VH-VL binders against q9nrl2r1430to1533. Designs and how they scored, part 191

Target 1, 104 residues: q9nrl2r1430to1533
Amino acid sequence: GGVHELSAFEQLVVELVRHDDSWPFLKLVSKIQVPDYYDIIKKPIALNIIREKVNKCEYKLASEFIDDIELMFSNCFEYNPRNTSEAKAGTRLQAFFHIQAQKL
Short names: E, the ipSAE of ESMFold2; O, the ipSAE of OpenDDE; V2, 0.75 times the mean of E and O plus 0.25 times the DockQ between their complexes.

## First folded at step 13 (VH-VL)

Design R9 (framework fv_erenumab; at its last look DockQ between E and O 0.77; V2 from the best seeds 0.62)
Fold by OpenDDE, look of step 13:
Order: structure tokens, then sequence, then C-alpha cells
Structure R9 (fold): chain C 104 residues (1-104), chain A 121 residues (1-121), chain B 110 residues (1-110)
């Protein structure tokens, strides 16, 4: 890991955030908006958190970065039924991520 | 048929207490977050409170914090709103409403018929 | 003084099309799904539109919702006398951490 990898992570996060299907993932779910969310999801994460971790150089390996992104999607699919807008958006965004991640 | 039926409304003086109930039927009550929404006479809708499906998480609008408490009894398929220290501005029709899905998006379906609370000296 | 702004009233003749606007901000409509509710006189609100443009079962396709930026619009075509009601937009507000409603629009069928 180095400066080049960090730049790659930053760029990928930017691309994820800019994606049309990023809306479920931009920030953590509100406890008031979805009161039962954190009863189900034990390791919440969002793109803003991942971005912060990137900025703080907390990812030493690409695998660590990928794990957090996959966790983010996993949480989405665990909480949201397949036919929901969130799950559908997640499916598309994850596919996009998988393509981009091959460049890491 | 999914149905919500509110009760417990009435006329009370300021400072008094009132407890509203909402009887649910036609669906698995314990699987849904529930809300209270109120509407003052001739006014619009105002969100009041929400409770998680198991009742472990409760939240309310600032104007009622410390005075109103939302709760539920899943064994009886009933939602409650305990209203203490009632004020004139609490006068409204109170609706219970269901959050239909386990999703980030929040909307209400169905609504109860409402129960009227009047606070006046 | 609602967080979401609606026109107080709109009117149209039977068979006509009417639109009801709802304006918010980036912290609510801009970032969250919008729902619309119909409230017939003396009755409880009824879900009309959810997730910006979806209709629940039983809601005719004369009713439509759209969202753009920080505003949303309810469209009603083929206006009927039975459509005379109050209509409310609603959404979550991230800054307030609360569910918010528009002030409501009274639709009069002429």
Amino acid sequence: as target 1 above (104 residues)
Amino acid sequence: QVQLVESGGGVVQPGRSLRLSCAASGFTFSSYAMHWVRQAPGKGLEWVAVISYEGSDKYSVDSVKGRFTISRDNSKNTLFLQMNSLRAEDTAVYYCARKPYYTRGTYFDPWGQGTTVTVSS
Amino acid sequence: QSVLTQPPSVSAAPGQKVTISCSGSSSNIGNEFVSWYQQLPGTAPKLLIYENNKRPSGIPDRFSGSKSGTSTTLGITGLQTGDEADYYCATWDDSLDAYVFGGGTKLTVL
C-alpha cells in the first residue's frame, strides 16, 4: 500500500458516490427513520465513513477497503428485501464496484 | 384486511393526562414500526412519534418530548400514546399509522380513522 | 410554516388535469423518497403515492408523482368530483431527523 493505492481508493469512492444508485449508501441510516435498523445490522457502514477511512489512510491493503465496501452492500441486502428500491440500487452499484475494483 | 382503530380521545383540561390506544388487525403487528401523527383543527399533518417493531427504540418530535411516550403491546396488537402535561396546542386528531416495509424510505399505510383530543380550560 | 411548501389551494374543472407542487430542500426532498396523501373531507389521510412515483394498490393511474431536485409534483388527470380533498406531500428530513409534511393543498373541483 502506498500513495498510489490511496489515490485509487479515493477515486473509486468518488465514483461510487457519484453513481445514481449511491443514495442508499451515502450516509448511515437514521435510528429515527428506521428504528429497527441497528437491531439487525451490527456493523453499520456507509460511503462517507469509508471515505473518511481512506482520507485517514486506515486502509493498508486493498482487501481491507474492498471488505468495507462489501460489508456496506451486505448490510443493504440483509436488511432490505430483494424487491426494494434499496436492494435494486445496491445490486447495480455493487456490480459497478466489482468492475472498478478489478483495477485495484 | 389491514386495519388500525384509535381510541382514548376526549376533552381534558391543560396539565392533565390522556392515554390513546391503537388496535391493529389484519397483519403481523410485531413486524412493523408504528407512528403517531396528529392534525390540529383546520391545520396540516404533524408527525409525533415512532416506535420500533419490538418497542426497544422510541422517538418523538421535540414539541412533545418529556410529555408524550409512545409504547406498544405486541401480545395485544396495540399501540399506545401516553400524553402527560397536555397543552392547548396538543388539541388535534391523533392518527396511528403503520410503516409498511423494512426499508429506508418511510411512508404510512394504512392510517387509522383517528381519535380526537381536545385540551381546553 | 411547514418544512415542505405547497400551494394552499388549486382548482380545476372535471376532466381536467391539475398539478400540486411541493418544494423542500436538499435535506429532505433532495435526498429522500417522497410520499403523497389524500385526505377527503372528514376522513383520515390515505396513501396516494410512495417512493416519489409509485402507486399503492387501488390507486388509479390518474394519480402520478414526480420528483426533480428539491421539489416534487402530484399530477391528477381526468379530475373527478370525488378528488376534492386535501393533499399532503411528505418525506424524511435528514437535518431535523424527523418526518415532515407539507402544509397541504386544498383541491377544489369546479
Scores: ipSAE 0.649, ipTM 0.892, lowest interface PAE 0.8, mean pLDDT 94
Fold by ESMFold2, look of step 13:
Structure R9 (fold): chain C 104 residues (1-104), chain A 121 residues (1-121), chain B 110 residues (1-110)
Amino acid sequence: as target 1 above (104 residues)
Amino acid sequence: QVQLVESGGGVVQPGRSLRLSCAASGFTFSSYAMHWVRQAPGKGLEWVAVISYEGSDKYSVDSVKGRFTISRDNSKNTLFLQMNSLRAEDTAVYYCARKPYYTRGTYFDPWGQGTTVTVSS
Amino acid sequence: QSVLTQPPSVSAAPGQKVTISCSGSSSNIGNEFVSWYQQLPGTAPKLLIYENNKRPSGIPDRFSGSKSGTSTTLGITGLQTGDEADYYCATWDDSLDAYVFGGGTKLTVL
């Protein structure tokens, strides 16, 4: 909730964006590139959107921030088969996120 | 075997219409977005259109927008391209192609063998 | 004019190696996965390389792909006369909202 938490959320989002496995999560999926994505994924979210929500102080609780990041991974695993580069990147980035979140 | 077979090509006059079909087999057709790609004689490949797995979302390249309509019948495992107001520059081999079921994959596998459309007067 | 630029032709003798370049921009190759296709004379395109450098099953390891910045390269070693074909790079372009192909490269095996 306070300024310290918002700064920590920003720092964590920056760490996620800089990670090599962030490429599936940087921006929302293109509707034209993947025309069926939004028929399957009803609550889309990406790192750029989460970062903007942090900047606008839209997270009132740390759990809300964590829920959006976990939603991002859940969407990846729901849409993409387990053997895809996206699902593998999601698994590795999620593990990194869990480690970094402990340090807050 | 995963297989795509196009049909419906032919010789038509400018301004006329033609409908292409692509019969799919060996995979769950209704789980995949499908595409049309064309190749003019002696030229490279040009992406034409995509349709979502349920058929409700359709997009096409600007050069055919308003003239070509992609569609599908999932109960018959068939993809279509309705081509209206045909022009000489639409002369090409038309391929249907499957895109993998995941996000930013930018590849097509498999391709059909193609059907030839010739627009001449 | 092609969004992705390839040399129009390359040639080499059987058993040699060749590379085929494909140049794009930050709106396509720079930010997106690249694929490569082989089109044998009179046939449909066939996938050779996906996700910049991966081979689908059934494609021999003498075909390879790489990507650096806004450019990608198809490598073919141990050339065979059966490799004579047109080769196309492809990717997604964010600015055009479209899939784009290179103009193609004709490989001649002398």
Scores: ipSAE 0.500, ipTM 0.814, lowest interface PAE 1.5, mean pLDDT 91
ESMFold2 (binder alone), look of step 13: mean pLDDT 93; pTM 0.946

Design S1 (framework fv_iluzanebart; at its last look DockQ between E and O 0.58; V2 from the best seeds 0.00; counts 0 for: pae E 3.1 > 2)
Fold by ESMFold2, look of step 13:
Structure S1 (fold): chain C 104 residues (1-104), chain A 124 residues (1-124), chain B 107 residues (1-107)
Amino acid sequence: as target 1 above (104 residues)
Amino acid sequence: EVQLVQSGAEVKKPGESLKISCKGSGYTFDDYWIGWVRQMPGKGLEWMGMIYPGDSDTYYSPSFQGQVTISADKSISTAYLQWSSLKASDTAMYFCARHTFDFESGYYEYFDYWGQGTLVTVSS
Amino acid sequence: EIVMTQSPATLSVSPGERATLSCRASQSVSSYLAWFQQKPGQAPRLLIYDASTRATGIPARFSGSGSGTEFTLTISSLQPEDFAVYYCQQYDNWPYTFGQGTKVDIK
């Protein structure tokens, strides 16, 4: 999208990063800490990567941006059992994202 | 323009403490790992450890675990390397460097920008 | 941990000639290898990442090749500013490790 849409993406990413439940999503999962993660998750992504793509104007459509955010949550739910702190944080942040995305 | 600016050279005595700094600019400091690398006089490069300033997640090379403390203050875009009690063998050049995004090849692991280095001399 | 061994320790080459530097890993690192250049009193500079991709602003005379355990940095026509120490670094497995360096001297 245009400059207005890119500004909205930037604002939304800032809000996601500032949210208390962003901690599982700030950076890619460590291969050292979680050796099997990349055997299971084939399309890894995190908020720092999404922010860099916004900063470099890599998103041409709002759907591309939304798809990366939703992929981030989908990866969390695929890897983490639902009772984990990570999955619970993901559920809350995803709900927050859906509310904020309506402000576009 | 990505830049890492380190604190100035230090001359210290054995047993003294020291904290050196690395300030990042021209990029989102919180989003990139910062690593520390030692180079002893006339020797090669040694990876010491790294920190993610966004959440202070920190890893040390086994050789440096317990020898130094790596920390960051993201509010001023600065990473630190700290000794509680310097030894003469700590005399070296210390570099900070930013890890880059390459998620296909083990992203966060190779340095794309380096600080200018901080010379630490520990002598009487 | 993965040991990176560079050869030769010192390479004497005339300006305008080709230099070939070798880096060997103690086990496969796939293509997760970088090359750095360091001049006296300066920070290292990234030349090559992913074994063969030139970093931004690096002249075409620098090229990297190899995979697995054997890697090569080639400087096709040495310029005066290329006389330096060159390091390889693997980033396949933690801890990430450097080779001991190859010094490229004027012959």
Scores: ipSAE 0.395, ipTM 0.824, lowest interface PAE 3.1, mean pLDDT 90
Fold by OpenDDE, look of step 13:
Parts: C-alpha cells; sequence; structure tokens
Structure S1 (fold): chain C 104 residues (1-104), chain A 124 residues (1-124), chain B 107 residues (1-107)
C-alpha cells in the first residue's frame, strides 16, 4: 500500500473501474448471491484483485496483466449467458479494454 | 501500513441520532470490504454488516437489518455506521474491520485489520 | 444462522502449560473458521484462519485444527501475554457468526 507513480497498468485499471460497464467486475462474485459460481469458475478474478497485483508489482510483463484481464472476461462469458446484463456489460468493457491495451 | 482509524467515543441520549466513522489508509480503500462488529459491555462479538466501498454493496446481519445503516464515502476512504434513534441497548464498543481476499479459494474470507473501536454510551 | 459454541467458558491455565480451546458449529462450515484473540480494551487480533493457518506474525505456539463442525485452538505453552479471551468465527455463510468466547486466565 505504498505511494508510487501510476504505471500504465495502474492507469488502465483505473479506467476500467471507472467505466460504466465495470459493475460486474469490481469485485469477486459472492457465493451468497451466486451459490454455484465457484463450482463452475475455477480461476476467479476481478478488478480489485488485479489492481492489488499491480500495486504489488506482480506483473512483470504486459502479457501477464492482459492475461488476467482476459481471464476476468472469459469467466464472465463462461458463466453468464449472452443475453444477460453481465455478459453485455462484459462485451462492452472488453472492447474498451482492447482499445486501451494497444497503448501498453 | 494498513490502518483503520475510528472516530472518538460518543455519549448520547436515547432517541438521538449518531454516525460513527472508520477511515482506512495504507491500501486501496475501494477494493476491500469493511465490516462492523458490535461488542456490548462484557459480552462477545457480533457481526453487524459489511460494505464494499467500491460500489456500496452492503450486507446486514438479520438482527441488525433495519436497525442501523452502513455506508461509505470512498472519496475520503471512510466507512460509516449510523443510527437514526439510539436506544440504551445500543451501548457498546463498535469495531470496524477489513476483509481480505484469499487468492487460492477465491473468497473474501478473514478480517485482517481492525480499527481501535468506538465506544458508544447511550443513557438518560 | 450458523451457531458457534465455544468451550469451556473459562479456562484456567498455568504459564508454560498447554491450553486447548474448542469451537463447535451448528452445521458444517468446512474450513472457513478463524480464531481471534482479544485483550481488555483492545480490538480482536486474528490468530488463525482457514481453521489451521496462522496469521502473519502469530507465534508458532498457536495452532488450529479441525474441519466441518469441530475445531480446536491449541496454545502449546501458555505465555503471560496469552491470557485473554479467544473467539472462533465462521465465514462460510452470511451472516458471519462468532462463538461466545473462551476466557483464558491464570490458574
Amino acid sequence: as target 1 above (104 residues)
Amino acid sequence: EVQLVQSGAEVKKPGESLKISCKGSGYTFDDYWIGWVRQMPGKGLEWMGMIYPGDSDTYYSPSFQGQVTISADKSISTAYLQWSSLKASDTAMYFCARHTFDFESGYYEYFDYWGQGTLVTVSS
Amino acid sequence: EIVMTQSPATLSVSPGERATLSCRASQSVSSYLAWFQQKPGQAPRLLIYDASTRATGIPARFSGSGSGTEFTLTISSLQPEDFAVYYCQQYDNWPYTFGQGTKVDIK
């Protein structure tokens, strides 16, 4: 939890979090609300976790960071049917991410 | 260094409103659940509820549902616990605590950091 | 809600002796069980999580065991600073619930 300059990863995470379609991804899915989620999704991840990894300098390569973000979206599309609000939000946010990731 | 600093002791009368605070620092406040725990004098610990500052998602224990309001202002990294009308039975120590995430299990699990507590005394 | 029951209510132990505290859940909580230590005028301190994992900075004399409905906290050799109240807490299901506590005092 130290103060440091924002890296490209940090900036991108901030932008993702602030996006209107980030709501399904801000935190891990609660098993209280979705009891079967973790029976299906074996590698759960969310933006708060990714941000924590960034803050801890766990990403040495851009590809590692991108892989986690893509995993986050993959989990969403694996669990949520295409017509759900979550999947639709994920689709839009992923498109946004792909554009921003080109700057990395 | 992760810290949770709570507001000072309160002395109130029945019927008065109260809002106590818990300020987090040393970490990204938005990304961790903050819970509130009540401890009546000489008694044990009771979970009241928790809030995720990032989106204000909130869970209450059934016994505290409708009795208190938990909120957060992420712009100042602060969580709140408030009463609209205090009762003598609300006299207690109130702790805030941060939930941490276990990367292996994929759950928010244990509470790793705690505030120092806020003593609330309600008496006529 | 899941009811957590601790025993004994009070445990009197001499310094250097082993202390064994029990915690029972009304239904299985798997390994989602934590132990806390609380001293007078202080906030609870996390000792054990996931039933048997020591939190950072916790001395090796503290150990947790068990799963499902039966759990145990063991202090292998009680130190003067270990006299306190100990709580177990399940976090398998909301609402999270504490045991009523076990007070460990000097014999």
Scores: ipSAE 0.775, ipTM 0.917, lowest interface PAE 0.6, mean pLDDT 94
ESMFold2 (binder alone), look of step 13: mean pLDDT 90; pTM 0.916

Design S10 (framework fv_iluzanebart; at its last look DockQ between E and O 0.71; V2 from the best seeds 0.00; counts 0 for: pae E 2.9 > 2)
Fold by OpenDDE, look of step 13:
Structure S10 (fold): chain C 104 residues (1-104), chain A 124 residues (1-124), chain B 107 residues (1-107)
Amino acid sequence: as target 1 above (104 residues)
Amino acid sequence: EVQLVQSGAEVKKPGESLKISCKGSGYTFDDYWIGWVRQMPGKGLEWMGMIYPGDSDTYYSPSFQGQVTISADKSISTAYLQWSSLKASDTAMYFCARHTFDFESGWYEYFDYWGQGTLVTVSS
Amino acid sequence: EIVMTQSPATLSVSPGERATLSCRASQSVSSYLAWFQQKPGQAPRLLIYDASTRATGIPARFSGSGSGTEFTLTISSLQPEDFAVYYCQQYDNWPYTFGQGTKVDIK
C-alpha cells in the first residue's frame, strides 16, 4: 500500500495489534498446526489481512471494516471452545474493539 | 515499492560465526512472512525456513533445523539468518523472500519479492 | 517432504520455438505450485503461481498448467531473454520444496 495519513481504521488496527490479546489474530491460522481449521472456517481472516485492506483503501465504509473485524472474532469463537486461551483472548480483544469502534 | 535489500557478501573461515540481514521496505514488514533460501554454487534452490516478524513465529526446514537461526527485528524491518559456527559447506548464495497471502483463500501462498542475495564464502 | 522432479534437466530450444517444461510432485500439491525463472547472478523471479496464474508483469508467452502431481510450464515462443534456469516449487506443505531446475539454453 501507499503512504497516506493514518486513518481511524489504521489507528484502530495498530491498537488491536499492540493489544496483549492479539496473538491469536496477528496472522492466519497455520494449516500445518491446525489441519482441520480451513475445513471449518470458510472465511478466514486476520489482522494482517485487515491491515492490508486498510492500506489498499478497500474499506469505503466503517461498517465494512467492522464486519471484517467481527468476522475475525466470529471465526475464533466458532473454532475454539470457550475455555481455550484463544477464545478467552478473543473475548477480551473484542471487548476492547467494541469500545474503540465507537470512535469511528 | 516493495523491496528486500540484503547485506553484502561475506568471506569467512570455518568455525566463525555469521549473521546476514534482509531489510524490507515499501510494505508493512510485520504482516508478511520472510523466508530464506540457500543456493549452493551451481546448484538449485533450497528453502531453509521462514519467520513471521509480527510475532517471530518461525518454521525451519528439517535439513536446516538446528543448523541456522532465523530471527527478525521488526523495529527496523529486518530479518536475519545466522550461523554459530560456519562450515565450508555453507558456502552459497542466500536469498530472502517475502511470502504473500491470498485474501480470498485465507492462506499464505507464494513468494512474490526477493532480495538480491548474499554470497557467503567459507574457506580456510 | 514433497519431492519435486523437473524434466528435462536441460532443454535446448531455438529462438521463436516452443519450450515445454515438466514438473512432477511425489504427492498431490493441488494447485499450490509456482514457477520461477533465474538468470545467472540474479534472484529468482516469480513467473506463475497457483499452477496457472501469471504473476504481475509476466509476458503472455509464459503459461502454466496442471494440478495434483503433474505440472507444465510452457513458453510459446522463446525470446532471447528467456534463456535461463526454471524452477517449480510447491507450497502446499511445509517444508516448501523446489524442483532441481530445468536449464533452457539456446540450440
Scores: ipSAE 0.668, ipTM 0.900, lowest interface PAE 0.7, mean pLDDT 94
Fold by ESMFold2, look of step 13:
Structure S10 (fold): chain C 104 residues (1-104), chain A 124 residues (1-124), chain B 107 residues (1-107)
Amino acid sequence: as target 1 above (104 residues)
Amino acid sequence: EVQLVQSGAEVKKPGESLKISCKGSGYTFDDYWIGWVRQMPGKGLEWMGMIYPGDSDTYYSPSFQGQVTISADKSISTAYLQWSSLKASDTAMYFCARHTFDFESGWYEYFDYWGQGTLVTVSS
Amino acid sequence: EIVMTQSPATLSVSPGERATLSCRASQSVSSYLAWFQQKPGQAPRLLIYDASTRATGIPARFSGSGSGTEFTLTISSLQPEDFAVYYCQQYDNWPYTFGQGTKVDIK
């Protein structure tokens, strides 16, 4: 990806981080708070890691970037029951992401 | 270039307050845990706790819970370690250090960059 | 709290010789172990992470091995700049803990 694509990924991550429902996704889930999380979720990821990968130009295709964001939501829905605050936040942020991702 | 720059040496008396700083540059400060490590004179390293500047989430070693406050101001890329009332036993070198990512392990792991240290001397 | 025990406390080695440092955990830490070097008046420096992976810029003479409860740092051909204190640290679980250090001295 070129300069325009890098800027688009960076802008989208900034918008996701600023969203009110980003709180479950800012950083990796705490092993202290959720001891069994990493027994269940084998490909953990969070917005801070995605931003670092953007900063290092590790995404060669927009699909790779989108895959990491979707993995983040998929992990949330896999671990958290539908009625939890985390799953509800994930649903709302994912909907926001889908609207913003149309620009990629 | 990732860099952590700490505030200068301090000479204090018992009972005084103190806040020392650690300024990060060359990376996205908000996205990395910053830890604090104590080294008493002639002794080894002790992990004190860490903060995630992005949301101020904070963990303390049980040995240091209630003895210090760890905080951050992400608008100026700075983490802090502070005491409300210093004791002579707080005399030590204090390092800040950045925890790195390792998403294969699923947790923030080890320190990849260290500040230069802040010597705190507490004596009457 | 996971207790990390290093041995020996001091290791006397001649330049060009092999140094072997031991680190033992009170319970399994899997491979979540780092090694640091600290010279007098300096901050620690990362040498090894994940038990055996060298950090960038660390010479090949440094190697780490082990898993579970027993870990080893090896310096295959000691250089004058390698005389320092070495610490292991586990990051398997909170609180993160360091060993007490092994001082590598000139023999």
Scores: ipSAE 0.436, ipTM 0.849, lowest interface PAE 2.9, mean pLDDT 91
ESMFold2 (binder alone), look of step 13: mean pLDDT 90; pTM 0.911

Design S11 (framework fv_iluzanebart; at its last look DockQ between E and O 0.59; V2 from the best seeds 0.00; counts 0 for: pae E 2.5 > 2)
Fold by ESMFold2, look of step 13:
Structure S11 (fold): chain C 104 residues (1-104), chain A 124 residues (1-124), chain B 107 residues (1-107)
Amino acid sequence: as target 1 above (104 residues)
Amino acid sequence: EVQLVQSGAEVKKPGESLKISCKGSGYTFDDYWIGWVRQMPGKGLEWMGMIYPGDSDTYYSPSFQGQVTISADKSISTAYLQWSSLKASDTAMYFCARHTFDFESGYFEYFDYWGQGTLVTVSS
Amino acid sequence: EIVMTQSPATLSVSPGERATLSCRASQSVSSYLAWFQQKPGQAPRLLIYDASTRATGIPARFSGSGSGTEFTLTISSLQPEDFAVYYCQQYDNWPYTFGQGTKVDIK
């Protein structure tokens, strides 16, 4: 990366956050609401954390950024059955992400 | 620079309503939990609750559930703590605080940025 | 909720000496433990998070240790400006809870 890649990561995260199906991914899953989540998901991540990592230049390669986004979706599909609102939102947002990621 | 600026001190009578504010700047306001902490005169610190401004998800400590309202207006980067009817026992210093991510430990939310405090005095 | 108990309630220490503050949790909080300093008329200041990691800008004389239910804050060479109340706080489970505080008086 460089300044161009940082701007692209910023732009993509903004587009993901604005997407209608971002609601399960805005912040870490609540341990209050879902007490067993962190017994199952060992590498939690969410869009707010990814945005902070972009803002602090923590991603040196596009692959690192893509890996965190894909981890976010993978966690969703691991914890949530296919027919849940969360998994359906994840499927739609991931499809959107794959299209936008081609621009990186 | 991350800053949390709270509204000024308040002197109120029992039964009056009050809404105090905490304005965040220097960061993406929507992305961070804002919590409220009470410190009664001569006593320690107590978490009251927290809100995620991005979606308004809100948690209250059991002692404060139904006693106060925590809200946020992300369009002006401001969180609020509100009473519908103040009691003398609500006399305290109130702090807002913002969480920070712990990239190394995974799911961890600790609060490292604090407002200056708002003194609320409720007396006849 | 998780009860945090601090000891001693007050600690009188001469400048240049070592201060040791204890914090105990009623159940394991793993390493999800922070220490705060609060001076009169001020907001709390974060000193330590993750039980042992110093926050940015915190002098090296402050160190934290422990895990599970027992935690320690050590000030290796106490300075006059370290007069304050110190709080531990767990953030493993909601509601997050503070200890009652240890007041450090400089003698």
Scores: ipSAE 0.480, ipTM 0.856, lowest interface PAE 2.5, mean pLDDT 91
Fold by OpenDDE, look of step 13:
Structure S11 (fold): chain C 104 residues (1-104), chain A 124 residues (1-124), chain B 107 residues (1-107)
Amino acid sequence: as target 1 above (104 residues)
Amino acid sequence: EVQLVQSGAEVKKPGESLKISCKGSGYTFDDYWIGWVRQMPGKGLEWMGMIYPGDSDTYYSPSFQGQVTISADKSISTAYLQWSSLKASDTAMYFCARHTFDFESGYFEYFDYWGQGTLVTVSS
Amino acid sequence: EIVMTQSPATLSVSPGERATLSCRASQSVSSYLAWFQQKPGQAPRLLIYDASTRATGIPARFSGSGSGTEFTLTISSLQPEDFAVYYCQQYDNWPYTFGQGTKVDIK
């Protein structure tokens, strides 16, 4: 299944995924690539997880959806120094998100 | 309903190239890893590698590194496994399988849905 | 890589009897262990994941236990459709590896 009319959450996730700066957030960080990631980040989340939650109608409030997106960025900034490509991408994507979230 | 449908059986000769496919449906194809598993005749299962269609991030088992190429075309929800030059020893059943995320642990995945398999026979 | 070893290679059991399958890992895989069932000419089917969680649609007669390096799949009362090959698989570390399988056949 999963065939339904796109909600505002679904549309926003699509826009985030298609953004050029989404690459650090498309999926959870691999322990293979970053062995210590999960020692630091205790609530991992990514766009594929958020999209799955949207598809399963797990978000009843916009605030819940926003909280997960903000958590995703928070994790990025917690683990990555500001001068990293990941953090820079995150900064830009978060700014984009904040603009789009006003439409929710 | 989640489904993985693989391309049909192949009969090839040594030295020939081959590309088999696995098409996903019933879910967001980009968001789940697709793995390939080899099963030689009468033998067990061997993980070959996996790809994340969303960004084409790919991992190979050391035993299969450089032996095959795993790719994906997310525009048609399809993953591929290919050989540049087949060997008789490549004769086997090949399965694709979806990796699902362990949301509690974060980075772990188990394999919940499988394709029906593609039989590849390589003989002179 | 982590080596998974299953025992016995073949288990002959009568319908209605309990079947106990063992899987050992060469090093700890925590609880990141899955069990699969495969029948001739078919793809593997997920039975258990995270060592003890039954997959959706899997009958209650199937149960998994264990952690670290020792794992067990139990079929409490073998049904005719349960005769198959069973594989364990660790997904704690890449490359993910399978056991060599246990064939459950009819006694």
Scores: ipSAE 0.549, ipTM 0.876, lowest interface PAE 0.8, mean pLDDT 93
ESMFold2 (binder alone), look of step 13: mean pLDDT 90; pTM 0.910

